VH-VL binders against Putative lipoprotein MlpA (mlpA). Designs and how they scored, part 19

Target 1, 215 residues: Putative lipoprotein MlpA (mlpA), of Myxococcus xanthus (p38371)
Amino acid sequence: CNFEQPETNCFVQESPSWAVKYDVVDSPKDANGDECTTTAPLVELMGVYKYVNPETGAAQLALRPATLASRAIADTTTTSADQTSLGSLDTEPKDHGFCHANDFAPAFVNVAASDTAAANTIRYEFTNVRVYSAAVAPGTQFTGELKYTSNGCTSSYVMRAVWPPAPCDTASTEPAENCGVGSGLNPEFAVVCQPTSATGTTGYCVPAGDIPSFK
Short names: E, the ipSAE of ESMFold2; O, the ipSAE of OpenDDE; V2, 0.75 times the mean of E and O plus 0.25 times the DockQ between their complexes.

## First folded at step 4 (VH-VL)

Design u17 (from e13 with heavy chain S53R G105D, light chain S30R; framework fv_enfortumab)
Fold by ESMFold2-Fast, scan of step 4:
Structure u17 (fold): chain C 215 residues (1-215), chain A 127 residues (1-127), chain B 107 residues (1-107)
Amino acid sequence: as target 1 above (215 residues)
Amino acid sequence: EVQLVESGGGLVQPGGSLRLSCAASGFTFSSYSMNWVRQAPGKGLEWVSYISRSSSTIYYADSVKGRFTISRDNAKNSLSLQMNSLRDEDTAVYYCARGKTYYYDSGSYTYEYFDYWGQGTTVTVSS
Amino acid sequence: DIQMTQSPSSVSASVGDRVTITCRASQGIRSWLAWYQQKPGKAPKFLIYAASSLQSGVPSRFSGSGSGTDFTLTISSLQPEDFATYYCQQANSFPLTFGGGTKVEIK
């Protein structure tokens, strides 16, 4: 059957936190094309906001990585606006329930040198961002591509994100603590726990497959 | 472009010593971690040792710890493995492998793959 | 130490067949898994990293999937040059460990 509940307009769940997973596409390279070692996080929280111009109806999507927000305390040269990537957003879904967002400005922070680390610019460049806005999951999953630069290393990723951000523990046998029943996520979402560190088991529930990620 | 060439393999008696070398070219050697991986005749791959870019971090497989020493000379683009107290179980082809390492900005953790391998050098420990 | 178990240990298949190789980790390794191809008498070749990312120059008939403890390498349409032994490797923690290998033989 093709006649289900109609798709909604481009709704985006605004929140200071979504859980975002990055899957590598191109490994880190420096400006000379040589391999290097700094990558984007495995998973992080991200602020997601929608702005609409009341006069024109034009919509914008804002993405604010938690990594930039946390590193900003060591930076006196950038503002909250520099640490937030702002792009355009469709007003109506155009393709299979997706609202496209384009022309993102880079988000970045200039981390000052410390006793343990050299000065560093961390830069996020988002492209091909698409928010799933169909009635079954209006504005609670999105995908896109990330070009990440840190310590002179540039790498690229497929980004998959879900709301709400549900903390999880891969070592837990309790479903609510490992992205299952009671976690706060839509039970039809296909999600998996992604740890934030190499040695730990705690992290966030993230999409298990391509957006829209359903069982 | 990337090349790794091992040398120093040969026949050695049990309890003997041998030094393997790996000559690297076609990339900035000082920017990469390096590894030794071995393969016994007809068997699978076994990781032996890791050395970070600056030599500040070194790891060994339990089977070789205390007997083998990994080192590198970034000025000469060379990696070495000093093997002491050799046993018949050390008989294998030894591969030099370049590390494909991932670091977290929020932590100092590394994840290590092997993106380029040398042709290998054969070590035979036999009486 | 993380133990990596591969199955099957060997498989015979015809050109054009879909071949599936499985790798299981004794504990969670997230997506920190690579696949290597080794032809007789040669060094291993890097095929796939981060469980599902193809290394540059690797044919698209190769694909990887999985996360946590269960991983799969798939060759969608086997070619004569795919006769080789395939190894998985966990990159999650030291000591680094490999699976026992799966030998693919063309019928």
Scores: ipSAE 0.000, ipTM 0.448, lowest interface PAE 14.2, mean pLDDT 85

Design u18 (from e13a with heavy chain S53K Y104W G105D, light chain S52D; framework fv_enfortumab)
Fold by ESMFold2-Fast, scan of step 4:
Structure u18 (fold): chain C 215 residues (1-215), chain A 127 residues (1-127), chain B 107 residues (1-107)
Amino acid sequence: as target 1 above (215 residues)
Amino acid sequence: EVQLVESGGGLVQPGGSLRLSCAASGFTFSSYSMNWVRQAPGKGLEWVSYISKSSSTIYYADSVKGRFTISRDNAKNSLSLQMNSLRDEDTAVYYCARGKTYYWDSGSYTYEYFDYWGQGTTVTVSS
Amino acid sequence: DIQMTQSPSSVSASVGDRVTITCRASQGISRWLAWYQQKPGKAPKFLIYAADSLQSGVPSRFSGSGSGTDFTLTISSLQPEDFATYYCQQANSFPLTFGGGTKVEIK
């Protein structure tokens, strides 16, 4: 019997929350190709988990967007498994310290109609996910792409993520509250506060540049 | 459906000028970076110029720097390339291409691909 | 500037053949490489990005691999519509640069 899971060289920090920023690549369009307005969040929290087959050593990466989790309370048709995107994960780093994760199943919820909102399906499709797994930042930053569909609008994004999730306020002059010293993040990480709304100041610390994001 | 339509090409003498235009439709033009890429007859692709979605960042190939000016009008969904002091080596088909940009709001890192292309407009510079 | 060297410059192939095209960068570009397909008289078509990621709508017989300086495009079973010129492009830094192209011709 083995009381510990087999180790892989592709370490990933497991957490119910990572901070993920989305930068738009293709603006929202409906099924007819007409523009529409529903987009992915500017930033959100995401559950990140790694599973290893104890007999084969094969690894999988699981991503669970907080947006799906929060909308699940109005959904009677999808399960936690449907709201989690599961893909493969390399057992050892490849290009420049990156572990590739591929073949993600879509994650989604079917939100029932209410007296204030129509029925809606929210779908996340992840591709080209790469976890940085080098000694200087072992499994605490990743990048990838998202195809997001909500209210019949489909849009695409580059996503960049960091652990731990650190709340922030762009209006604060205190370093600990604006992704600086005392925020809980590795001080060598290049991070910036990303508000959750275009008009607000509060949000989460996210990578300031491409992964790996260092000063 | 994304559509990019170039115009303004033609025959011009060395030292002359031309203004190329690209009309965009089927997407929110103001949300995308734009590029010009050219191809000389029987030759490969050569990137010419880049403009960010807000026009705050502009890049040029060394071969055209100081002679060509890229600009955009987001209200009219149009991209332009003003070409001055044209040379024989500028003879090419000029493509308007939409940027598939991996970037941050800070502009710290940008990785640029071309996901949609126009049909091209031909520029011929000869005596 | 990052120079992209593509080889071979041309390859003669038959329908059903496996075709491999290589691209070498003069300096490390991580995964920031794309592949494009161009048919005579037409604009290029986006095939692959980030070295190994297939653009939506591109057939699965196309695949990319590589990192750093050495990259490969593979067509596992060549179809009649695949006869074209293929270009690699580095996306790592400006100025953006393309390989010289590989023409896949009918044998």
Scores: ipSAE 0.000, ipTM 0.439, lowest interface PAE 18.3, mean pLDDT 85

Design u4 (from e13a with heavy chain Y103W; framework fv_enfortumab; at its last look DockQ between E and O 0.08; V2 from the best seeds 0.00; counts 0 for: pae O 11.3 > 2, placed apart)
Fold by ESMFold2, look of step 5:
Structure u4 (fold): chain C 215 residues (1-215), chain A 127 residues (1-127), chain B 107 residues (1-107)
Amino acid sequence: as target 1 above (215 residues)
Amino acid sequence: EVQLVESGGGLVQPGGSLRLSCAASGFTFSSYSMNWVRQAPGKGLEWVSYISSSSSTIYYADSVKGRFTISRDNAKNSLSLQMNSLRDEDTAVYYCARGKTYWYGSGSYTYEYFDYWGQGTTVTVSS
Amino acid sequence: DIQMTQSPSSVSASVGDRVTITCRASQGISRWLAWYQQKPGKAPKFLIYAASSLQSGVPSRFSGSGSGTDFTLTISSLQPEDFATYYCQQANSFPLTFGGGTKVEIK
């Protein structure tokens, strides 16, 4: 059979791991509007995949937060599809080289009660996702918004992501270990080392500014 | 603005045939799955049939399988339902509905909602 | 086939009331559930997808919750335009199926 299949031109670097930073927009509130403390991670790895409908060439963007993937092992009540947020992805770039992704289904995992914690559902809602697809760095940075809910506590963030996930150490003077030359990142990317914890020095290189983040 | 306009309804005797059409506008028809959904007088909604954007995948409700045929013409932005061997229980308003589709596992799983609906066309099967 | 059981079949309510409608699936459907609103003589209107995500243009007084087999639609403060019949629909697998509907009517 010699039939042609549709192709898309919004390239996305597919990987089980992108480095993602969340910057708070709305601080955590419960259902009554009272302050609470549960937040999204400072930084996490995220699976990013593009699926293409072979009939139409239409694309979907799949986002799989590592926090959900790690909890999924213990969760017999949710499936891999529940733990992955799927949204429609544009087939052609708009607005200075961005491919937009919208209509994301929420991603979630159920965390069973333990000796030390009550049962809980961790839920990610992504909106307004934009993948930078211009030729200089096609499909290696994206931004969007996150609404994160856990322990009855909801907060909102700007999400900024970069590929590849370069490990780093803020205490290191070696450029390869502090988001510089030799790190594996495009040297024109404006990135900073974001530790995974408030007290540690090790983490991942994340975008320093708005996407596209360049020097 | 997305528009779906059904036509072809009418009165028909049991055992008869009828062909419904749905004219689509305001969106790229060839990029969307399409569905027929019906509603008998005073009753709830019943999904009837699904057709994928290229017609490569088609599903029917058991109640109509073998009697109804869904088809589409992407060049004319048209969806059709050929209804044969009509029965009393086929009496309903028939809605044309655009699919809002999610898939996972490179298309192994299909999840389908109905984001836009026509206003319906009435089919009455009466002796 | 997945059967959707919707309750109550009807509810009488006043403007400003909080209204809760439930939907139960005969098998697990994860989050793959939609809610629709239908007024007499009109086509259904898409309200909520993925159990809890509001379609664009739907007022924030509508909310959905649930996963697996048990789902809820809530209208926090009923408005005059909300008197209608509401249907749930499982989108998880074919054949696609609807609940029997819940009529919300003026007390």
Scores: ipSAE 0.005, ipTM 0.604, lowest interface PAE 10.8, mean pLDDT 88
Fold by OpenDDE, look of step 5:
Structure u4 (fold): chain C 215 residues (1-215), chain A 127 residues (1-127), chain B 107 residues (1-107)
Amino acid sequence: as target 1 above (215 residues)
Amino acid sequence: EVQLVESGGGLVQPGGSLRLSCAASGFTFSSYSMNWVRQAPGKGLEWVSYISSSSSTIYYADSVKGRFTISRDNAKNSLSLQMNSLRDEDTAVYYCARGKTYWYGSGSYTYEYFDYWGQGTTVTVSS
Amino acid sequence: DIQMTQSPSSVSASVGDRVTITCRASQGISRWLAWYQQKPGKAPKFLIYAASSLQSGVPSRFSGSGSGTDFTLTISSLQPEDFATYYCQQANSFPLTFGGGTKVEIK
């Protein structure tokens, strides 16, 4: 069994890759309140890590969006720490098997202008993150809220995440390639294939409903 | 960026002593357990010693128990390994490694692995 | 003490190959196993712990599986930079112990 941690602990599946979906709550607006066009990805991978103080038992949750990591290649000003959002994490599950994570520091990158691209500052601000840590599926789903800002264009999202990250193709008839049997996901999870682009068919399996997302 | 830099290695005769140091930066040193792991030439990895964040808990491999002493100075972000009564079999590259601890229950269970490593310092014991 | 046995001790493979390394514990260690990569003349690098990675930047082609006594590290498609020696380490109890290592070399 992959989940042998006692139920009293807030188990989090640590991984460099969770599949995270963002559903828009507030459309992009600039500082003046005018419409802008920059949005968070439809889906992305995210590093998720748990830190525990061995002396106090205090826990922290670290979230590292893959988009920040990828853009960091062109960023000479921020560090890995800057590109990771670190927040406090409950030590024990609270209501309905959730462990709450709060007080996240913003994660961001500063990409300098190049001959092929304009300067780009991207900021992730996470709030109200809840990791589902119930015995039936400990630490393999989480939800929360994201405030996404790109060059002053800010939008808000509900994020929903699942582990493992299962690639999928909506054009495939193979269950294993479309979030079904053989995908590697818990068969009890309700998931759907989310393409990485509006016009593409390839993406990752993400929760089909609210967390916890079960069939 | 997390950095661990070992120093203090060198050539010593059997029965001699060395003191290794590890300078840590880029993270809250006092929040992490630290370890020493060594690797004999052409051999595998061997855990040597563990020290908790507050130094309240210390463990040694049987092969070094009674001869080696691990310590830390959280104010200086420094880890040390005092090695006495050195033997030929202590010849190795010594790595400073940051520990990741899963602490369950009342602290009865510790699950330790190493998420960051220094570059190592070489200790050669030879007559 | 818990003994960790890795197999094979060495494996020759080509770029693009699927590589599987196994680690067996002398007693049950639950899911508390870590994997490390070490290149010649370099310090070990953390890869995976309990089928999960603490380090960012570890490619998704690396995966860990297993529980109890039998564990597996899999490289789904070997890349040039993956030629190295890999070690497993049990984190279940002190003294902490490593496997003997598996050298992945070019065929």
Scores: ipSAE 0.000, ipTM 0.509, lowest interface PAE 11.3, mean pLDDT 90
Fold by ESMFold2-Fast, scan of step 4:
Structure u4 (fold): chain C 215 residues (1-215), chain A 127 residues (1-127), chain B 107 residues (1-107)
Amino acid sequence: as target 1 above (215 residues)
Amino acid sequence: EVQLVESGGGLVQPGGSLRLSCAASGFTFSSYSMNWVRQAPGKGLEWVSYISSSSSTIYYADSVKGRFTISRDNAKNSLSLQMNSLRDEDTAVYYCARGKTYWYGSGSYTYEYFDYWGQGTTVTVSS
Amino acid sequence: DIQMTQSPSSVSASVGDRVTITCRASQGISRWLAWYQQKPGKAPKFLIYAASSLQSGVPSRFSGSGSGTDFTLTISSLQPEDFATYYCQQANSFPLTFGGGTKVEIK
């Protein structure tokens, strides 16, 4: 070709929805170090996008938590850009098929005070994000760490994510409804249904083990 | 280790010209935006000019627009600032600074910080 | 142009003190704010980006907060090497602009 085009070898499946699971590392604490109760969701959907600079071929990973998007209806001060966390992304896989994403700018919403609740800022801070981009599962699983702050409570998590987002029900014996054959997921992926609430059965298929999560 | 070394500063008469250079090492120069930031004696920081990695996007502060020209040579890992029609108010230490860039979407909107700075080169405009 | 106003212009403090510096933007800049430290005769050093993200290698006693128009830099327990001038910078749009600086002086 006559003109140079950006080349990247770190493929990421772009989608408005990936299924993300959070496993607690540090329990919620307020600014004084005291216990508090506000936590990140057990599972949520997350927008995942790769922005490539057309001039350099440099890549960014963009993560937009559904929790921020849904709470944005009560926020007149932030936009979808503010609710999207932007970090750098490797152009070539390193560390056995992983593409590292670093230096994330926090994503947030400023929820206005209401008759039932005080004003609140919900903030997501991502670190150590790694997208598995090897040929056997290109750009459809990632892991990283989250520092979540809401209602003055800060907690930390390991996050593990998979595409596509497959709804599931732990009470169903139908494989397609409980992360098995017909769910839309790669059958080689080790996945498990994670309910959205501690007392419910419906949720999303999420990685069962460390990324890459395979049977 | 990232290093930026400025040169070309000196004493010039009002209306004169001067060319500043910045030699970059320790990183892939062609992958980063570059900036010039200046500081007048005893004053604060003032952003002067920006150039994208391939020179396709260039911005100037209004105070220098039409008089200064930013350019880069990626094969030589060098950044330049050609300063014409110099004025007393251009007297400052000029810093070369590497861009730390975020962008939303296709890159039409970019957010620019300065993660590494050179030691600066002094420009004095006086008769 | 977006004007950046820092307060105070100077502060006298002792080692061990908690120091808070504020920065206000003339219009909303989301999280796109950085803090820099400049020691006499030296180039500025990158401390914090995206309002609250600590640059690698910067001590944890430095923290940033805020969004929109109002931002703060906090040094939780001032150390001798922290006596310097601090600048905020908006990264939201060109032209890029800096605050006027806050000089942290030994008491």
Scores: ipSAE 0.697, ipTM 0.873, lowest interface PAE 1.6, mean pLDDT 90
ESMFold2 (binder alone), look of step 5: mean pLDDT 93; pTM 0.947

Design u6 (from e13a with heavy chain S53K G105D, light chain S53D; framework fv_enfortumab)
Fold by ESMFold2-Fast, scan of step 4:
Structure u6 (fold): chain C 215 residues (1-215), chain A 127 residues (1-127), chain B 107 residues (1-107)
Amino acid sequence: as target 1 above (215 residues)
Amino acid sequence: EVQLVESGGGLVQPGGSLRLSCAASGFTFSSYSMNWVRQAPGKGLEWVSYISKSSSTIYYADSVKGRFTISRDNAKNSLSLQMNSLRDEDTAVYYCARGKTYYYDSGSYTYEYFDYWGQGTTVTVSS
Amino acid sequence: DIQMTQSPSSVSASVGDRVTITCRASQGISRWLAWYQQKPGKAPKFLIYAASDLQSGVPSRFSGSGSGTDFTLTISSLQPEDFATYYCQQANSFPLTFGGGTKVEIK
């Protein structure tokens, strides 16, 4: 209701899509500690949902990476529940507008072997997730840490996310197509276009700095 | 014991051609991307070309695009660079370098480092 | 193309000194940056990847830091074998680009 203020409650914008950027902390290594080469995506879309127990008021945050959702097509052993990471969520902001989410269960898929690729388990482990839920940006930016495992390679990242997931093109001079005015994002957000591939120009607008990311 | 040995360098006149080769040993050549990196006398490093494991993805620096062709033979553990229409500014030591490729989990190549380098072969373009 | 600017272009130092080399990218490259060491007449040697991870066999006196556009290579206590030219390289996108190099010279 209108009597609930963002600063007194942990508001989260629920959406099947947020844009998430991963910045590497520890490069990929295999179980023996040797370097390997499979990394998390440069940027991906992520489902973000909030659940509240109606009897207790306890809140949960659910994160569903698009990579897991897309790879689930080749998986007959995991369910949508396995592909979604559930953690607890604060009921009130604690640190300067942040709501902390903890105790995430891993999210994963078991990709079956094909004619060209061996079987592979892709696993996401989220920790230290914090949703910015202050009046100026109620539940539309978050940060956290990711431990990513794929092809036996484990790597770690700082993740920074924003809603809405605005598509962008680094080659465009039109502000609406390059994270500026008309892109659909709050104009006070500091955002930059992150391409989905190293050689391409198209991607999604992501936070340019630490959360909360403002101009 | 990773070894990369370049050959084929020499003196050539402007407009001429040379073919560089790199012989790889001590690792599974077909499992790695490969690169050519050059260094002009007294100057810094300049990336020239990239080739993926299966030769399906190839990239060139703008300065050599249309003149140089990178190729590999995985059965022979060899990398090649065919250089045509050579110019004075192509004068450099050419290094064969093994790619340390990080890619996101869609199979597209994303990040490329150079973990092992050959000794280099000198190309001099002069009249 | 992503341009990599290194500073200083050269530095004179004594054994035991702390040496700091800076590398700046013309656009954000996250942590996708490597450092290489090159001695006269030799091929470059891979030192550091992902801005801060030491390659196996590289002495712990070498460290890297930074993210986004600003990166630093530090040698905490310079040794005689460390006199060389150092290069940064961005791995974020093709074409791959190197910094101009920083020559660490004996004082």
Scores: ipSAE 0.000, ipTM 0.482, lowest interface PAE 12.6, mean pLDDT 86

Design u7 (framework fv_enfortumab)
Fold by ESMFold2-Fast, scan of step 4:
Structure u7 (fold): chain C 215 residues (1-215), chain A 125 residues (1-125), chain B 107 residues (1-107)
Amino acid sequence: as target 1 above (215 residues)
Amino acid sequence: EVQLVESGGGLVQPGGSLRLSCAASGFTFSSYSMNWVRQAPGKGLEWVSYISSSSSTIYYADSVKGRFTISRDNAKNSLSLQMNSLRDEDTAVYYCARGKTYYYDSSGYYYFDYWGQGTTVTVSS
Amino acid sequence: DIQMTQSPSSVSASVGDRVTITCRASQGISRWLAWYQQKPGKAPKFLIYAASSLQSGVPSRFSGSGSGTDFTLTISSLQPEDFATYYCQQANSFPLTFGGGTKVEIK
């Protein structure tokens, strides 16, 4: 039931999966400032959750990258809490329909050495996260910045995310399979299929432009 | 855009010397390792020398070690290769190439992401 | 030194063909291999690094695979601009070494 007052106006669609695209801002560099090649994925799924403290009314946003969740199987030193980045969240939209989220704790995994790879820490640091929460698209698109570190390489990105996560294939002529009508996305959203690999065609529908991304 | 422009090639007698230069623009030169790669007429690519962004690490191919010296001037965005005691086998097009380093668990792995147009060195009597 | 052997030294192909080029390292280099394209009279162009990672701006018809000692470059549907010589390069350790090259020429 909803009878408590005042109510929060920043809606976020909670889901174990949103589709997130990363566009590079600062190319990968190591600790000495030399170039390197390990980058964030082209696209990945991300868990998105909202918590509200009933005592204070304070809201929090939690982001859990699928890359960290999948690599956790090889990790014996971190927990689910370390693999989830928790930040603050506005209670009411500001700045043209955006709810700002700040002060995120880093999310990371310590991947153990295997027969094919040395031990590695993968770290996500989120800043300037903003969830679009206007009536036309309540809590189903967000943007922010990511600092990604893996294999001693640090790089930075603008991230743009959309819910629901819709699988796609750039080689398909069927609209439902290439981010069009029937894909499950709001038909007014401007979205494009982003393959998971540079050489493949299958991936996820992601925002085509700056958030909010509309046709 | 990234540009690398080589100069200093020419015809030289065996035993002679040449200094190659590479002028870099369109990127922060001081943040990248640099390389020289050569190609003899009708032959494949041969890596010649590497210099790290800070000049703290330098490597040479065995075929040129002791005769060639790589250097850089980060204030002038320039890379140089001093070639001494030249031999007929050093005849090649010399390319300036920007390093792309992949770091994995503190080890570096080395590629060439941008190349100049090359400068021709001919060693002949 | 790590010796890189490419096969074949040349291949004749037509536009639309699938072309595969193989590179073998004399010792294990994990995934630390790159591919380059060189057209006559031009400097090489960076295509692929870390065996399978496509460089930005390179068409998706190019792909790389392999690990350890055996590596393959594939062009899924050859285009007129793809007629060139291709080189593999091991990035594992100094001295850096290239394969002998594979010339992709018009059939």
Scores: ipSAE 0.000, ipTM 0.419, lowest interface PAE 18.5, mean pLDDT 86

